VHH binders against Protein DOG1-like 4 (DOGL4). Designs and how they scored, part 40

Target 1, 232 residues: Protein DOG1-like 4 (DOGL4), of Arabidopsis thaliana (Mouse-ear cress) (q84jc2)
Amino acid sequence: MSKMRNLVEEKFLEFYESWVIQLELYLHQLLIAHNNNTMSETELRHLISKLTTHHKAYYTAKWAAIREDVLAFFGSVWLNPLENACSWLTGWKPSMVFRMVDRLRKSRVVLVEAQVKKLEELRVKTKFDEQKIEREMERYQVAMADRKMVELARLGCHVGGESVMVVEAAVRGLSMGLEKMVKAADCVRLKTLKGILDILTPPQCVEFLAAAATFQVQLRRWGNRRHYVTHS

## First folded at step 1 (VHH)

Design f48 (from f4, 13 letters changed; framework vhh_ozoralizumab_d1)
Fold by ESMFold2-Fast, scan of step 1:
Structure f48 (fold): chain B 232 residues (1-232), chain A 123 residues (1-123)
Amino acid sequence: as target 1 above (232 residues)
Amino acid sequence: EVQLVESGGGLVQPGGSLRLSCAASGFTFDSYYMYWVRQAPGKGLEWVSEINTGGDYTKYPDSVKGRFTISRDNAKNTLYLQMNSLRPEDTAVYYCAKHFWTGSRYLESMDYRGQGTLVTVSS
């Protein structure tokens, strides 16, 4: 029954802690690359590949886990409250990466006209995809509320084995729908990340990935520092 | 479809200069970043220079910075590399390169290279 839920949470918590530690090590390498003008394009492409493979590994593990227990990803135990508060459908909001690119343009990264045009086209398409997913989720939530309300009402009127079977079937249906929605959102994330990396040059990709990793690591540290120290 | 043809290599004495050219066809040249890369005998591929679509941004490794200059003529679909103060260590086959990312695979990339032009720096 619920044994799989506990095991999924435990396994993914262990995976995520290791994944974040490795991200911090890659961030260190990105910062060295950023400050080192002697690094070859081949070395930069290899580093970019390691980072993109690392993100791909996250989604591979996530999709395996949500197949078993998608609800573990809503209010995740491996994330602090600040990280959970900043989540959009169990992960980062795709449009956030364009704000990061805008920040890099103001400080260090010079983009040519063709790149600016392609980034704006990608930004518009990403916002459209986000809106589409949000509307699908709203429709799904309405359907979930109707179903749960009906089942709760039935439980109040009828006590017996038939009620247990109906509730279990409803929960399975809701979980399958959430799994599909989360995967749809993750596909928008992956498509947006690939789009950015396709537009940027290798040195610009290093700057972008360093900024993204820095933000992710700092958000985790800020959330952890906000925990109240209990004196008992 | 994509074709890159390098020229301008040859034998030169240490301290000499050479200008390489790359004639591009089969793609919208002025829409792509272009690169020069080299391969010395028995060694791996090494990045030499990078230029943006408009020619107003360039990047070099320290090994050639101040000695090599990359430039482009978008009207002629041609990429150039001006090499000054050449050293024996610069001996290599020089390739014009175009990077291409596929839309079919999330993390796939493909590099297009020409046949190369040999640069020999010796006395």
Scores: ipSAE 0.000, ipTM 0.114, lowest interface PAE 16.9, mean pLDDT 79

Design f49 (from f4, 13 letters changed; framework vhh_ozoralizumab_d1)
Fold by ESMFold2-Fast, scan of step 1:
Structure f49 (fold): chain B 232 residues (1-232), chain A 123 residues (1-123)
Amino acid sequence: as target 1 above (232 residues)
Amino acid sequence: EVQLVESGGGLVQPGGSLRLSCAASGFTFDSYYMYWVRQAPGKGLEWVSEINTGGDYTKYPDSVKGRFTISRDNAKNTLYLQMNSLRPEDTAVYYCARESLYWGRTFSPYDYRGQGTLVTVSS
């Protein structure tokens, strides 16, 4: 169903462009909240909830799309080359967000000892979960180079019903394996994000979310600017 | 408390048929994708079938495509697997699983695997 694959890419491209525009609007609200201590705790919690809902909307749309065409998420047409180069299993690497937490810790933000300990425990668990996925990815890649897969690829070079069917079955199996790995990686991302937000106070959550959104928006801008620069 | 209770397994001859059932409770069944996974003797866990919330989209590996059919009855909170043209290699413990929660406890795409039901294809 190549027609269905093109539709998935078109629909997600439209979704993602709108999603990024809304993320930039939320980033402006986060920066205002961070720089001005004019918002109540209730107002800060509402803003944090909007960002959390926004990220959940992304994964809801992504999981619907990968069920139809997971390969669209490897080398995505809605991402520029820099964004694609920085991807780990179709998204951000979970442990990377602790670098943002470290910058937050070294700012004027006061993290109490109990928070520091909980963040370190979460970092260790996130790294453990990340390594489990990396082992699965390695097993997947090794299976691609297995003698049986090499033989299937060789058979696919010849026209004939049986050879064609065997190759198609192998490709379908590979796509199902990728879907499972991508969904597992996204679950680690969501758990890591929730874990950090559960540990931090509302003002600290705003600072963390602002840092994360700023990085995402700037990475997109840097990649887009590259396309207009030429060396003669 | 989330529970998934599989039933319908048994001994069947090659070429025979079996219908597995999974009774779900403790969660909003019609809001979750559901799966059948199996574990053959001496092998790892293998995905067998996938069904969306409304039952209008299903997915199968080639090993069972055309022989197995997944379905659901949201009014009864029940998941089914119709297995036809059974082969000795289909011998396994079959498990019912729901999709993982966004803010869930496991990083696996599968959550709350039941106790399983044994299917033996022999003789």
Scores: ipSAE 0.000, ipTM 0.106, lowest interface PAE 14.7, mean pLDDT 80

Design f5 (from f1 with S99D P100L E101T D102P Y103E L104E E106F L107S S109Y; framework vhh_ozoralizumab_d1)
Fold by OpenDDE, second read of step 2:
Structure f5 (fold): chain B 232 residues (1-232), chain A 124 residues (1-124)
Amino acid sequence: as target 1 above (232 residues)
Amino acid sequence: EVQLVESGGGLVQPGGSLRLSCAASGFTFSDYWMYWVRQAPGKGLEWVSEISSSGDSTKYPDSVKGRFTISRDNAKNTLYLQMNSLRPEDTAVYYCARDLTPEEYFSLYGFDYRGQGTLVTVSS
């Protein structure tokens, strides 16, 4: 049984499906580049730029959508249950990408000491930022049990004009806060991604991005197979 | 350079009114959602109002809903906050703020642009 989707969910679902298709195309290009030692640095940088632009497009669309309905992203009907289960504040957990970096280190990629140091610094900072956001989110979650939210729950079970207005106001307030939290999380994601790409060489960036894209695509495929989810 | 300059704060008695202004420069004002936030002494940052790029959509928390009105003049690159029926609990430094774009977040550290703020004190 599929849940009823609101307009925001429908629009973003459509966007995301297209976005993922394009991601798969880029993944193919990344893999070619990774296996092709003849590509120039300029060509690699161009490919990296295309990927970064693609990610920016995602967040542009996301932020436009969350402005309308941030709650849609806490259900994320465009994701399968496995993808949702792996989500942290409506997206990938920033600190997770360092495992991909570790994969690079264990592969043919050679990181110089300076890179390793910078990556470690970034990892620490990323974790710190995650924790800050988590604390704030915890505060929000705990606050949901306060008198106002309890009243929201109570009123939500009743029909009445005034009650509806109060409920709507409360939901708007909550949504506004959640929107800020989601943006904060996205900020950490973007910063982390940028940080990693700034530390890595173009060939290393390509490999990293390939790994990241592979993980994302495979996670989606695994989830779809397991749960028989189709979004088209 | 993005710049936001708040003004209009001051001392007011409970039940009084104030109108805050924010002069924006260094970006296309009309392309951005804007909002007011405040920070009371010893408390965290609180969102108090939000307005869409066109001004057609506004949002308020329950704490200020019905009392505060956000507006904008895109021709003047100015954001406003009309505050009526002020209460002692409204005492805070008020900031005009602009969200970062994803592109800006990708290159900058932080979550928003905001000015130095203007102090609003509600006291008898």
Scores: ipSAE 0.016, ipTM 0.270, lowest interface PAE 7.3, mean pLDDT 86
Fold by ESMFold2-Fast, scan of step 1:
Structure f5 (fold): chain B 232 residues (1-232), chain A 124 residues (1-124)
Amino acid sequence: as target 1 above (232 residues)
Amino acid sequence: EVQLVESGGGLVQPGGSLRLSCAASGFTFSDYWMYWVRQAPGKGLEWVSEISSSGDSTKYPDSVKGRFTISRDNAKNTLYLQMNSLRPEDTAVYYCARDLTPEEYFSLYGFDYRGQGTLVTVSS
């Protein structure tokens, strides 16, 4: 594993560690709220608001960081190998959150037919938007395989400052396309999250957010355990 | 209300020059990266240029690099695009645009902010 070399990676790693600690604290509050059916609607809405603000803060920090160095988000140093392996365009795959919605079907607070219909409509639209982005990524990768890849491979035969600078310029050009795709993917994530929260009641939102946060925290713990075994 | 108003388009001969302007209002202009995008007749949107909030960083696709220059005047809330060595392929409606924040995407369901556009026709 190489050491952190640029300020963007250092700042985002520091941000992300703090963000995850706060997510775990919110997860604890969500689990208490879910198990304690005595909380008022106002209290539940306040907790949901804290979580949505927390997620908005993540994307605010992420978009500032990708503006400077989008490649830092492909194989991120603040994520373990398992988290990186489960990433789709630098984050969670939007359609995957509907698997967490499936857990609500077995909850004490059952989804009404109108909610089921709206969630299915949202699921279909989310998958459609997701497939559009996947096609754009495939076109980007195919375009790179031709002239630009040949050019980069040729330049790699020359060791020296000027050759390195030319390669860096070419890579910077390619990163611009990646930034647009990452932001497009994040927009689908934000629309999907907002859409689900708008369809669900406050108790159902708490259960959904608890399921999502549990998966994120658990995935990190599983990956960190494997990493420690591998490197210790 | 976020408003972007483009101007400066017109008819020009190949090899000519035009300067586009975009007047921004309803937001703190100096806090945002700004973009020029264009749409040729019967085609999709194409990104043309971008500029950082301070104006210190600019980016261009190869199709316009060396011919177009993006700039901004934060005191006047105005974005500019200087277009030189114009070609028939540059014929399009040019739009001024800005990034949506995550807050705006969450609230507005991902609608982008762009103006009504200004038509640039390059023909002899």
Scores: ipSAE 0.234, ipTM 0.602, lowest interface PAE 3.0, mean pLDDT 83

Design f50 (from f4 with K98T S99G P100Y E102R Y103F L105S S106D R107T T108S G109Y V112Y; framework vhh_ozoralizumab_d1)
Fold by ESMFold2-Fast, scan of step 1:
Structure f50 (fold): chain B 232 residues (1-232), chain A 123 residues (1-123)
Amino acid sequence: as target 1 above (232 residues)
Amino acid sequence: EVQLVESGGGLVQPGGSLRLSCAASGFTFDSYYMYWVRQAPGKGLEWVSEINTGGDYTKYPDSVKGRFTISRDNAKNTLYLQMNSLRPEDTAVYYCATGYLRFWSDTSYFDYRGQGTLVTVSS
């Protein structure tokens, strides 16, 4: 793609492609650890820490980027159409990770009743936080259709310093509102991820992280395959 | 902006040694796996070493195992390759690369690499 990307999109595309490739490498290590059962608890905790650090690096880069241009994260150029179609407020839907947790019930490293109860409580809390953000996003979208915004859109059709300044102020306000919403959603994601890892044992954390990474990698692969296969 | 700057290449006799360095900037160096990759004249890219974030795990292909040693200094954001018992077939441009082995059918193995440093092994 030619020079139509802005600087924020170019920088984050470079970051994201590298970040996903490193995730695939970590996935390989998680699968080896899961299959071998010979790694010590210290070795497993080290691997879990590396993945936690990798996810923290993603949110550090994302929050720097959305401060510059949050709209780059709605219909992202570094995501294929399938990944974009599956996005909820610029990322994975928090409650979806409990589908990965459900796989642990069939695992050789079984969940005890106390863990099942804590995971259920976390799932319920995550769903409430998710619904609260959805209501805020609905209010934001409805506000875009109010009389004042319609009038500002009309003024934006006229060339002139005064009209341009008023429209620019409205667009800046829109971007700030979206930035706050995206950060709120990311906070729910991080709290959910941390909550799950705090409840699980190191072998269960490895299995959970492997399932989550497998889903992200396969979703990207499926979307890329569909895009480049014109005759199905 | 990811920047990798290699140094330490040169001309050596067969059986000689060289130490390559790579100065990294523009990313959280201690959070990424690092690699050395080489390209001999008229050939494709060949992976020659891998090191994890903490420097406590390394991996090598059989062609260099026992002769090459990868290491890192996270405080200095620097990657090293110690090359011993060099052979004429080790002649190549050596590149520092970060975190980017593709396991899928795409042939783009490393997204970020430096300009490279030439190693010539000849008498």
Scores: ipSAE 0.000, ipTM 0.100, lowest interface PAE 19.3, mean pLDDT 79

Design f51 (from f4 with P100W L101D E102L W104R L105G S106T R107I T108Y G109P V112S; framework vhh_ozoralizumab_d1)
Fold by ESMFold2-Fast, scan of step 1:
Formats: structure tokens, sequence, C-alpha cells
Structure f51 (fold): chain B 232 residues (1-232), chain A 123 residues (1-123)
């Protein structure tokens, strides 16, 4: 139990630290590509592909880890308190990424009207998918409260091994429900990311990915700096 | 309006030293990571140093590690780059750069800062 959870946390911490270091290296490549503006379309598509593969690697590792211990992703040890406070169902809130997209309208890369329409359509769909997950989480929390109350009442009347089995079954049910919910949220994240990249040109994709990576890296550095100052 | 004004460049012999300065205005300087980047003739932009908000963490690529030192004075809204043991390969226009705004997320256009400061290392 606890020992297995510690091993999952240790493995994902090691993975995540390496993953973030590689993200920072890709961010520097994205910044050079954006400011240079002399790279071929083929070179830009290759860079974009590296970033999409990098994000795919994250979700592959995450889904393997949550199968073993989904609770590790609620209050994660590999995230600082600021990163944890900014999480929506164990990750970034999909609709927030459209704030990065809105900023492209004021950048050196200009969105054409057809792209603006498709991005707004995607934004509406993403918000709808988010709200659906939020309603499912609310219903899950109500169901868990009712289930917990019934099982606490049973435990108040029982003595012995049966009480242990009831608690273990409840914990497994909680974990399975949370795993399903986290995967649903991650699917919305991946569909939103793919949707945006499919609409944007390669230079616009580079700017978008650079903005997103900068936000993620900056949030981590801000939280780590304050944590270091507090504990140093 | 964000403004970054670089100074301190010039002509120097190989093995020499220069100190670059960047005067920042139009944003809360002590809330941002700062960078020095350079562009050599006929080449793209190259990152040469990074410093966190408090100045207690710095990072360099191997090409300048041990020779360049980035520092900041948050009271003066000024970023510095101390360059020692300069080489002909260090010849470039040097620009200071701000990290993107955490909540406003648009890449600051490098070209909109304009001038930079030219460093020429030659005999």
Amino acid sequence: as target 1 above (232 residues)
Amino acid sequence: EVQLVESGGGLVQPGGSLRLSCAASGFTFDSYYMYWVRQAPGKGLEWVSEINTGGDYTKYPDSVKGRFTISRDNAKNTLYLQMNSLRPEDTAVYYCAKSWDLYRGTIYPFDSRGQGTLVTVSS
C-alpha cells in the first residue's frame, strides 16, 4: 500500500524533473525559432513534432502512474505548492490555454479570419467539455459522500475483518472514479492542444507553444524561488 | 510600455573584459526572470545567460560558462553581464530580454527593443 505509493511518487518525481528540464531546452529552441523567423516550414514542423511527442510522453507516464496511485496526483510531491494551487483536476485547465491564443492576435504573427472563427468554435466546445466534467465531478462527490456515510454507519456497528474489507473496497472505488475523471480531463487537454495546433500555421504553433511552455516554466520557477527562500 | 536599453559594448582585444548594462522600465522588474541573448553576424539568436527574480540562481550555456556572469540590481531596475576572457567568437550584438508576463503570455517581440549593444572582439 503505502510502500507502493512511495515508489510511484519517487518514480514520477524523477520522470517529471527530467521532463521539465527537456521542456526548458525545447522552450529555448522555440524562442530562437520565433525571434529568428528564417527557419523553413519543414524545420518548424519538426520542432512542433518534438513538443507534441514530449507532451504525449508526459500523459503516457501519468496514465501509467495514476493506474497505480491516482491520489499521488492530488497534492503532488513533484509540484511546488503554487503549481498544486493552480491545478484543475491534476493539470492545466483547458480553457485557460485560449488566453495564450488570444495573445497571438497582438503578436508579429497575424491570425486570418478563418482561423479566428475555428478557434472560437474550439473555445466554445472546450468550455462545454470542461463544464460537463465539472458536473460529473460534482455528482461523483455527492455519490462518494453518500457511500462514505453508509459505510461509516456500517463500521460503527461492526467489529473485525469485515470492517477492513469494507474500507478497502470504498478506497478502491474512490480511486477508480478519480482515475476515470482525471483521464477524462486529460483527454479534453489533449483534444484542445491538438485542435489549436491543427488550426494554426507552423510559425503560429511555435509562438503558441513557446507561450504555453513559458507560462508553465515561469509558474514552476516562481513557486520554487519562494519555496527555496522560505526553507533556505 | 516595456523598455530595455542596453549599453557598455565596444571594441576589445581577445582576452579582454567588458561589462554590459540594461536599464529596464515599464514593468515590475523584480517580478521577472531576465536573460542576455546575442546575435552574431549571419547567425540566429543565442541565449547566453539567465537569472531568476532574486538573483540567487543563474544558468549559462557551456560556450560562456566560467567567463560570463549575469547579475541584477532590483533597486535600480538594472541587469548586468560581466564578460571576461573574451574571444573573437563572442563578437555579436547583445540584447537583454524579459521573460513573458506570467498572466499576459505574449512573447515580447525582440525586434521591438531595437538597438542592443555591439561587442566586437578583434585584434
Scores: ipSAE 0.000, ipTM 0.126, lowest interface PAE 17.6, mean pLDDT 79

Design f52 (from f4, 13 letters changed; framework vhh_ozoralizumab_d1)
Fold by ESMFold2-Fast, scan of step 1:
Structure f52 (fold): chain B 232 residues (1-232), chain A 123 residues (1-123)
Amino acid sequence: as target 1 above (232 residues)
Amino acid sequence: EVQLVESGGGLVQPGGSLRLSCAASGFTFDSYYMYWVRQAPGKGLEWVSEINTGGDYTKYPDSVKGRFTISRDNAKNTLYLQMNSLRPEDTAVYYCARTFEYWLGRSSHFDYRGQGTLVTVSS
């Protein structure tokens, strides 16, 4: 009985495994494009569009799933323990993608001063939006410990139809609050990704997306390596 | 040190089969796309097969599609090429190749290649 999965977890696990396979295929295309200086701007923009569409597909599927069971995304079964440990509000921390941007400064293709300025402005804005969400998370955690929630916990100890209904309504409210917070975090992720891609040239976008996808794939591979050995 | 060591080549009759192996060491094998490439006498390098990090995706040119199968064993750090229905035109030195640095910003398309293994298809 300890090995229970709900339907949302099963469906999203199936979706995510397919999504990661396709991400690896796109990563390969990005790496070929990065090593090939003969690709046209139109070809590069088309490849970048495939990656942005792929990420949008992830958030479309995620938002449908969290509407049914947001708690499935806290300690996700489709992620290994290392991936879960690196998560911030059910996904990547928006400000951390600027680590991939910093790699572009070491590339053969140098960022011009105007791009560096715009990227720094975006980094500051992203960190500000991120901190707003962290404050909301803190408020949510404090609300869990307020007098009203303590009273609802006590009521849950009594057998009866009315107390059961009150507890169920409270749990539903908690889930809706988490769903709203996760969607807010995902909106910051999407705005940050779009902002970076809008600032970069197509070759720089390819290098950035390749670095980001490489990190995501490597993190998954490193975490999965742990599962090849018996737990000690 | 990064090393790729191919084996399994030899002389085979047309219509025969061979299985090539590539033993990888000195790097995190399961983090890289892997390739088999070949060079026929007097010709340039030709891509033969491609496999992703997890072994879930493979790709082949029309010249070998349906006859060759690439696979990998990440636990053993080994890449394989199963070659069936071999033809005289498949005669070549076969190389195991890694095309990708862990992080971008360095190297050619094939950053590491082994010494190769000779496959001769003749009567």
Scores: ipSAE 0.000, ipTM 0.129, lowest interface PAE 17.9, mean pLDDT 80

Design f53 (from f4, 13 letters changed; framework vhh_ozoralizumab_d1)
Fold by ESMFold2-Fast, scan of step 1:
Structure f53 (fold): chain B 232 residues (1-232), chain A 123 residues (1-123)
Amino acid sequence: as target 1 above (232 residues)
Amino acid sequence: EVQLVESGGGLVQPGGSLRLSCAASGFTFDSYYMYWVRQAPGKGLEWVSEINTGGDYTKYPDSVKGRFTISRDNAKNTLYLQMNSLRPEDTAVYYCAKDYRSWLTGFYAPDYRGQGTLVTVSS
């Protein structure tokens, strides 16, 4: 309650619960739009804009929270264990959105050759950016295990004013490194999402966003029933 | 290079008809929704009609519904607007436009308007 970490977790939990409720309301609108063949492109674009703004609001709130306590996003209290287990650097793995794109190949609004080519180019670029971040995270983990960190852990057992200051400085440095990496991963997420929506037509964007929101909502529901087995 | 060239406008009396055409080049025409939009003298842009990639979904505002028909010929990269029962309030410059999405501003607008074609409904 009084600790900065607990305050950040409490505030983001409140934000996230409200954000998910609004996402479910937007999902309902997306499904209505998908089943309404008379909706204009202007109306579809307005709905797509609402979803895009909603996702941007999430990253605005996340980056503010990470600046205060990035570790709150590793093993988040506002996510169930399944959601946490499926996280890649505190969020969805960018290449996973192409699974939603694959669903569009089975829709009544078929992708044209030019779109297929652009989506494949984006898929390759996204995978490359994703792998680059994974290599940076591995280097970070190696640095965590170096001699200096081992020595700082030993100093913590002897409780002195100077050792407390050294440990605080080291933790601050580690947090700053993680913040940079999480923001880099989020930038790949936003770039990938924008790229897909720029390639797709408005009806295809609605189908894509509905598929993505459905997956997110269902993952949360499945995780909340982690002891319930429907099929092996 | 994206190009849209409108034609078919002119002076017509109330109750008359006109057929507008838009010749598209420099992009994959059959991959985009297309619009007709108009601008009356001294007023803002008003959307007139929308058509999907296959030509089987169309949308109109109440002001022109039942009087105007949008269509497309993907083999010829051409968009059409058939205007019947024209009224003085239909007087405007008519523009052909493809879609546009802005992720920086959150604003959606037609990506490119051609030079337009003037329709004047008056004696």
Scores: ipSAE 0.000, ipTM 0.097, lowest interface PAE 19.2, mean pLDDT 78

Design f54 (from f4 with K98T S99P P100L L101Y E102W Y103S W104R L105G S106E R107F G109S V112I; framework vhh_ozoralizumab_d1)
Fold by ESMFold2-Fast, scan of step 1:
Structure f54 (fold): chain B 232 residues (1-232), chain A 123 residues (1-123)
Amino acid sequence: as target 1 above (232 residues)
Amino acid sequence: EVQLVESGGGLVQPGGSLRLSCAASGFTFDSYYMYWVRQAPGKGLEWVSEINTGGDYTKYPDSVKGRFTISRDNAKNTLYLQMNSLRPEDTAVYYCATPLYWSRGEFTSFDIRGQGTLVTVSS
């Protein structure tokens, strides 16, 4: 773990700050659309598309960055401690998204029974996919304690070119394993988000996206206040 | 509960044909890109076909292009793979998979849930 920023961390921090500012602007548009029932379906679909594209931009940038340094995403410097504490495999936990969906059941935009059934089926599938990834993470952590890894750690206590090369190869292997796992988790996130949006009507999509963006923005603001951040 | 149940495999002679089916349940099938992937004994997973949500776009690697045809029936939640001019190298367990395309980016991870269906091409 390094506390110095590397090039990947600096570039992604700059990207993320801009991305969050744009998210706040889109949130403002979502809240206006939610309160303005006169927007056409075409206008609502355009707004939903803007948010969808914005999230796609995040994952495009993220995957480019993790290809260079996946460890930058474990304890990210562009996130405050509260955001990092709420992170699951470098991002939001997919099943958490259904907490935002629960808000729609208390809204004037009521879900029909067929939608409720499809959302419950998606929730069950999402939980299953999360458990598969959690088991893979557990296997990864156990593998770090296997004989080969223990011996590589032992070799790291010796000075020499051979020791350095063997340790570097092991670290590269660990990073590649984490990259695959992060991409798998991101696939579940994208699948879950798309699944929800495919089930919901455009007004319901706007309300859902507004709830999700509101939570993300408020979590960042809460974590940036001293009284809600654990002193390190 | 998401389930993918592959069927249609079997023993066939070189040059023969087989049609594989995948019965999907527990998710909004018509909202996802679908894939066929295969695994020969002792080898890794190999992608063999891709189809979009509407069935109007398909993609294949050169190893099967012109021989395999992927299709889907969204009303029946079923994915198909028509395999023609089969070769011994096509011998593998075939799985259907549900990776998600949120953008035109590529995913190397596949959601494989079923036992697959064995295709053996030998004389």
Scores: ipSAE 0.000, ipTM 0.108, lowest interface PAE 15.5, mean pLDDT 79

Design f55 (from f4 with K98R S99G P100T L101W E102L Y103E W104Y L105R R107L T108Y F110M; framework vhh_ozoralizumab_d1)
Fold by ESMFold2-Fast, scan of step 1:
Structure f55 (fold): chain B 232 residues (1-232), chain A 123 residues (1-123)
Amino acid sequence: as target 1 above (232 residues)
Amino acid sequence: EVQLVESGGGLVQPGGSLRLSCAASGFTFDSYYMYWVRQAPGKGLEWVSEINTGGDYTKYPDSVKGRFTISRDNAKNTLYLQMNSLRPEDTAVYYCARGTWLEYRSLYGMDVRGQGTLVTVSS
C-alpha cells in the first residue's frame, strides 16, 4: 500500500519514470539500427553516444540522491518487487552483463579472437572487483551484528539524555558506509560497460545495448504484471 | 581554442603508402579518444580509424583493416595514420577528430575541426 515517501524518493521516482520511458525510445532506435545494416559507423556511434549519455544521466542523478538518502535505494519505491529482488547493491550485477555478451558469439557479426580474449580478461577483472565489494558488504553486515552495535541499540531503548544523539550519529556513519559501497558498485558497473563498448565494434555495441535495454524493460514489465517467470 | 591541423596528404600511386599527421592544441590531448575520418568527393563522411587515450587499443572498419594503422604521441600532442596498400577508392579528404567526451565517454561522437588533408590515389 501507499506509504508516506520522503522528498528524495518522490523526486527520484519522477526522474526514474521519465528515464525508463526514454530508455524504451532508445531501445526502439537500437532495434531499428540492428535490423538495418545501411547505417554508417558515424550514425551508429551517435546512437551509442545517446545510450551512454542516458546512463551517465542516471548515475549523476543517483549519486546526488544517495548523498541525501542512500537507504532510499535499498528496496526502492520506484522499482517493482521483481526489479528489487534482482538488484545487487542497488543495481544490476556487473558480471551478469557478460551473459548478454555471450549472445554476440552466436550473431551474424561474430566476435574475432582478439575481442574474445579482451572480453574474457574484462570478465575476470569484473568478477574480482565484484567479489571485493561483496566482501566489504559482508563485513558491513557483520558489523551490524557486532557486540558494539548490539550495545548501542540497547542504549537507544533508553528515553532521554545523550543516548538518542549517539545512536543517530552511529546510524549516519552506517549510511555513509553504504553510500561508499553503492558508489563503488556503480563504478564497477560503469567500468564494465565502458570496457565492453571499447572492445566491441559499433554494430556489436548496438546489439549488446539492445539486449541489455530489452532485458531491463522486460524485467520491469514482468514485475508490473506480476508475471511468473519460469525456467522452461 | 581547440585546433586540429592535418598534414601529410598528396598524390600517390596505387599500392603506395602515405603517413598523415594531426597536430592538436587547445585541449588535454591525452584525455581524448582520437579518430580519422574521410570524405570522398560527392560522398558522406566515413570513419576510418579510432584510438584510445593510451594508444594501446585501436579499431578499424573492414575497408581499411590491415592496411591502415592509427597511432598517437601524447608527448607531442600528435595523431598519425599510416596508410599502406593504397587504392583509388581511398581518395578523399582526411580529417582527424577528437572524441566529444573525455576518455570514459569517448565513443559519444566526433568533433571534426580541421581543414583536412587531401589524399589522391591515381596513376
Scores: ipSAE 0.000, ipTM 0.097, lowest interface PAE 18.1, mean pLDDT 80

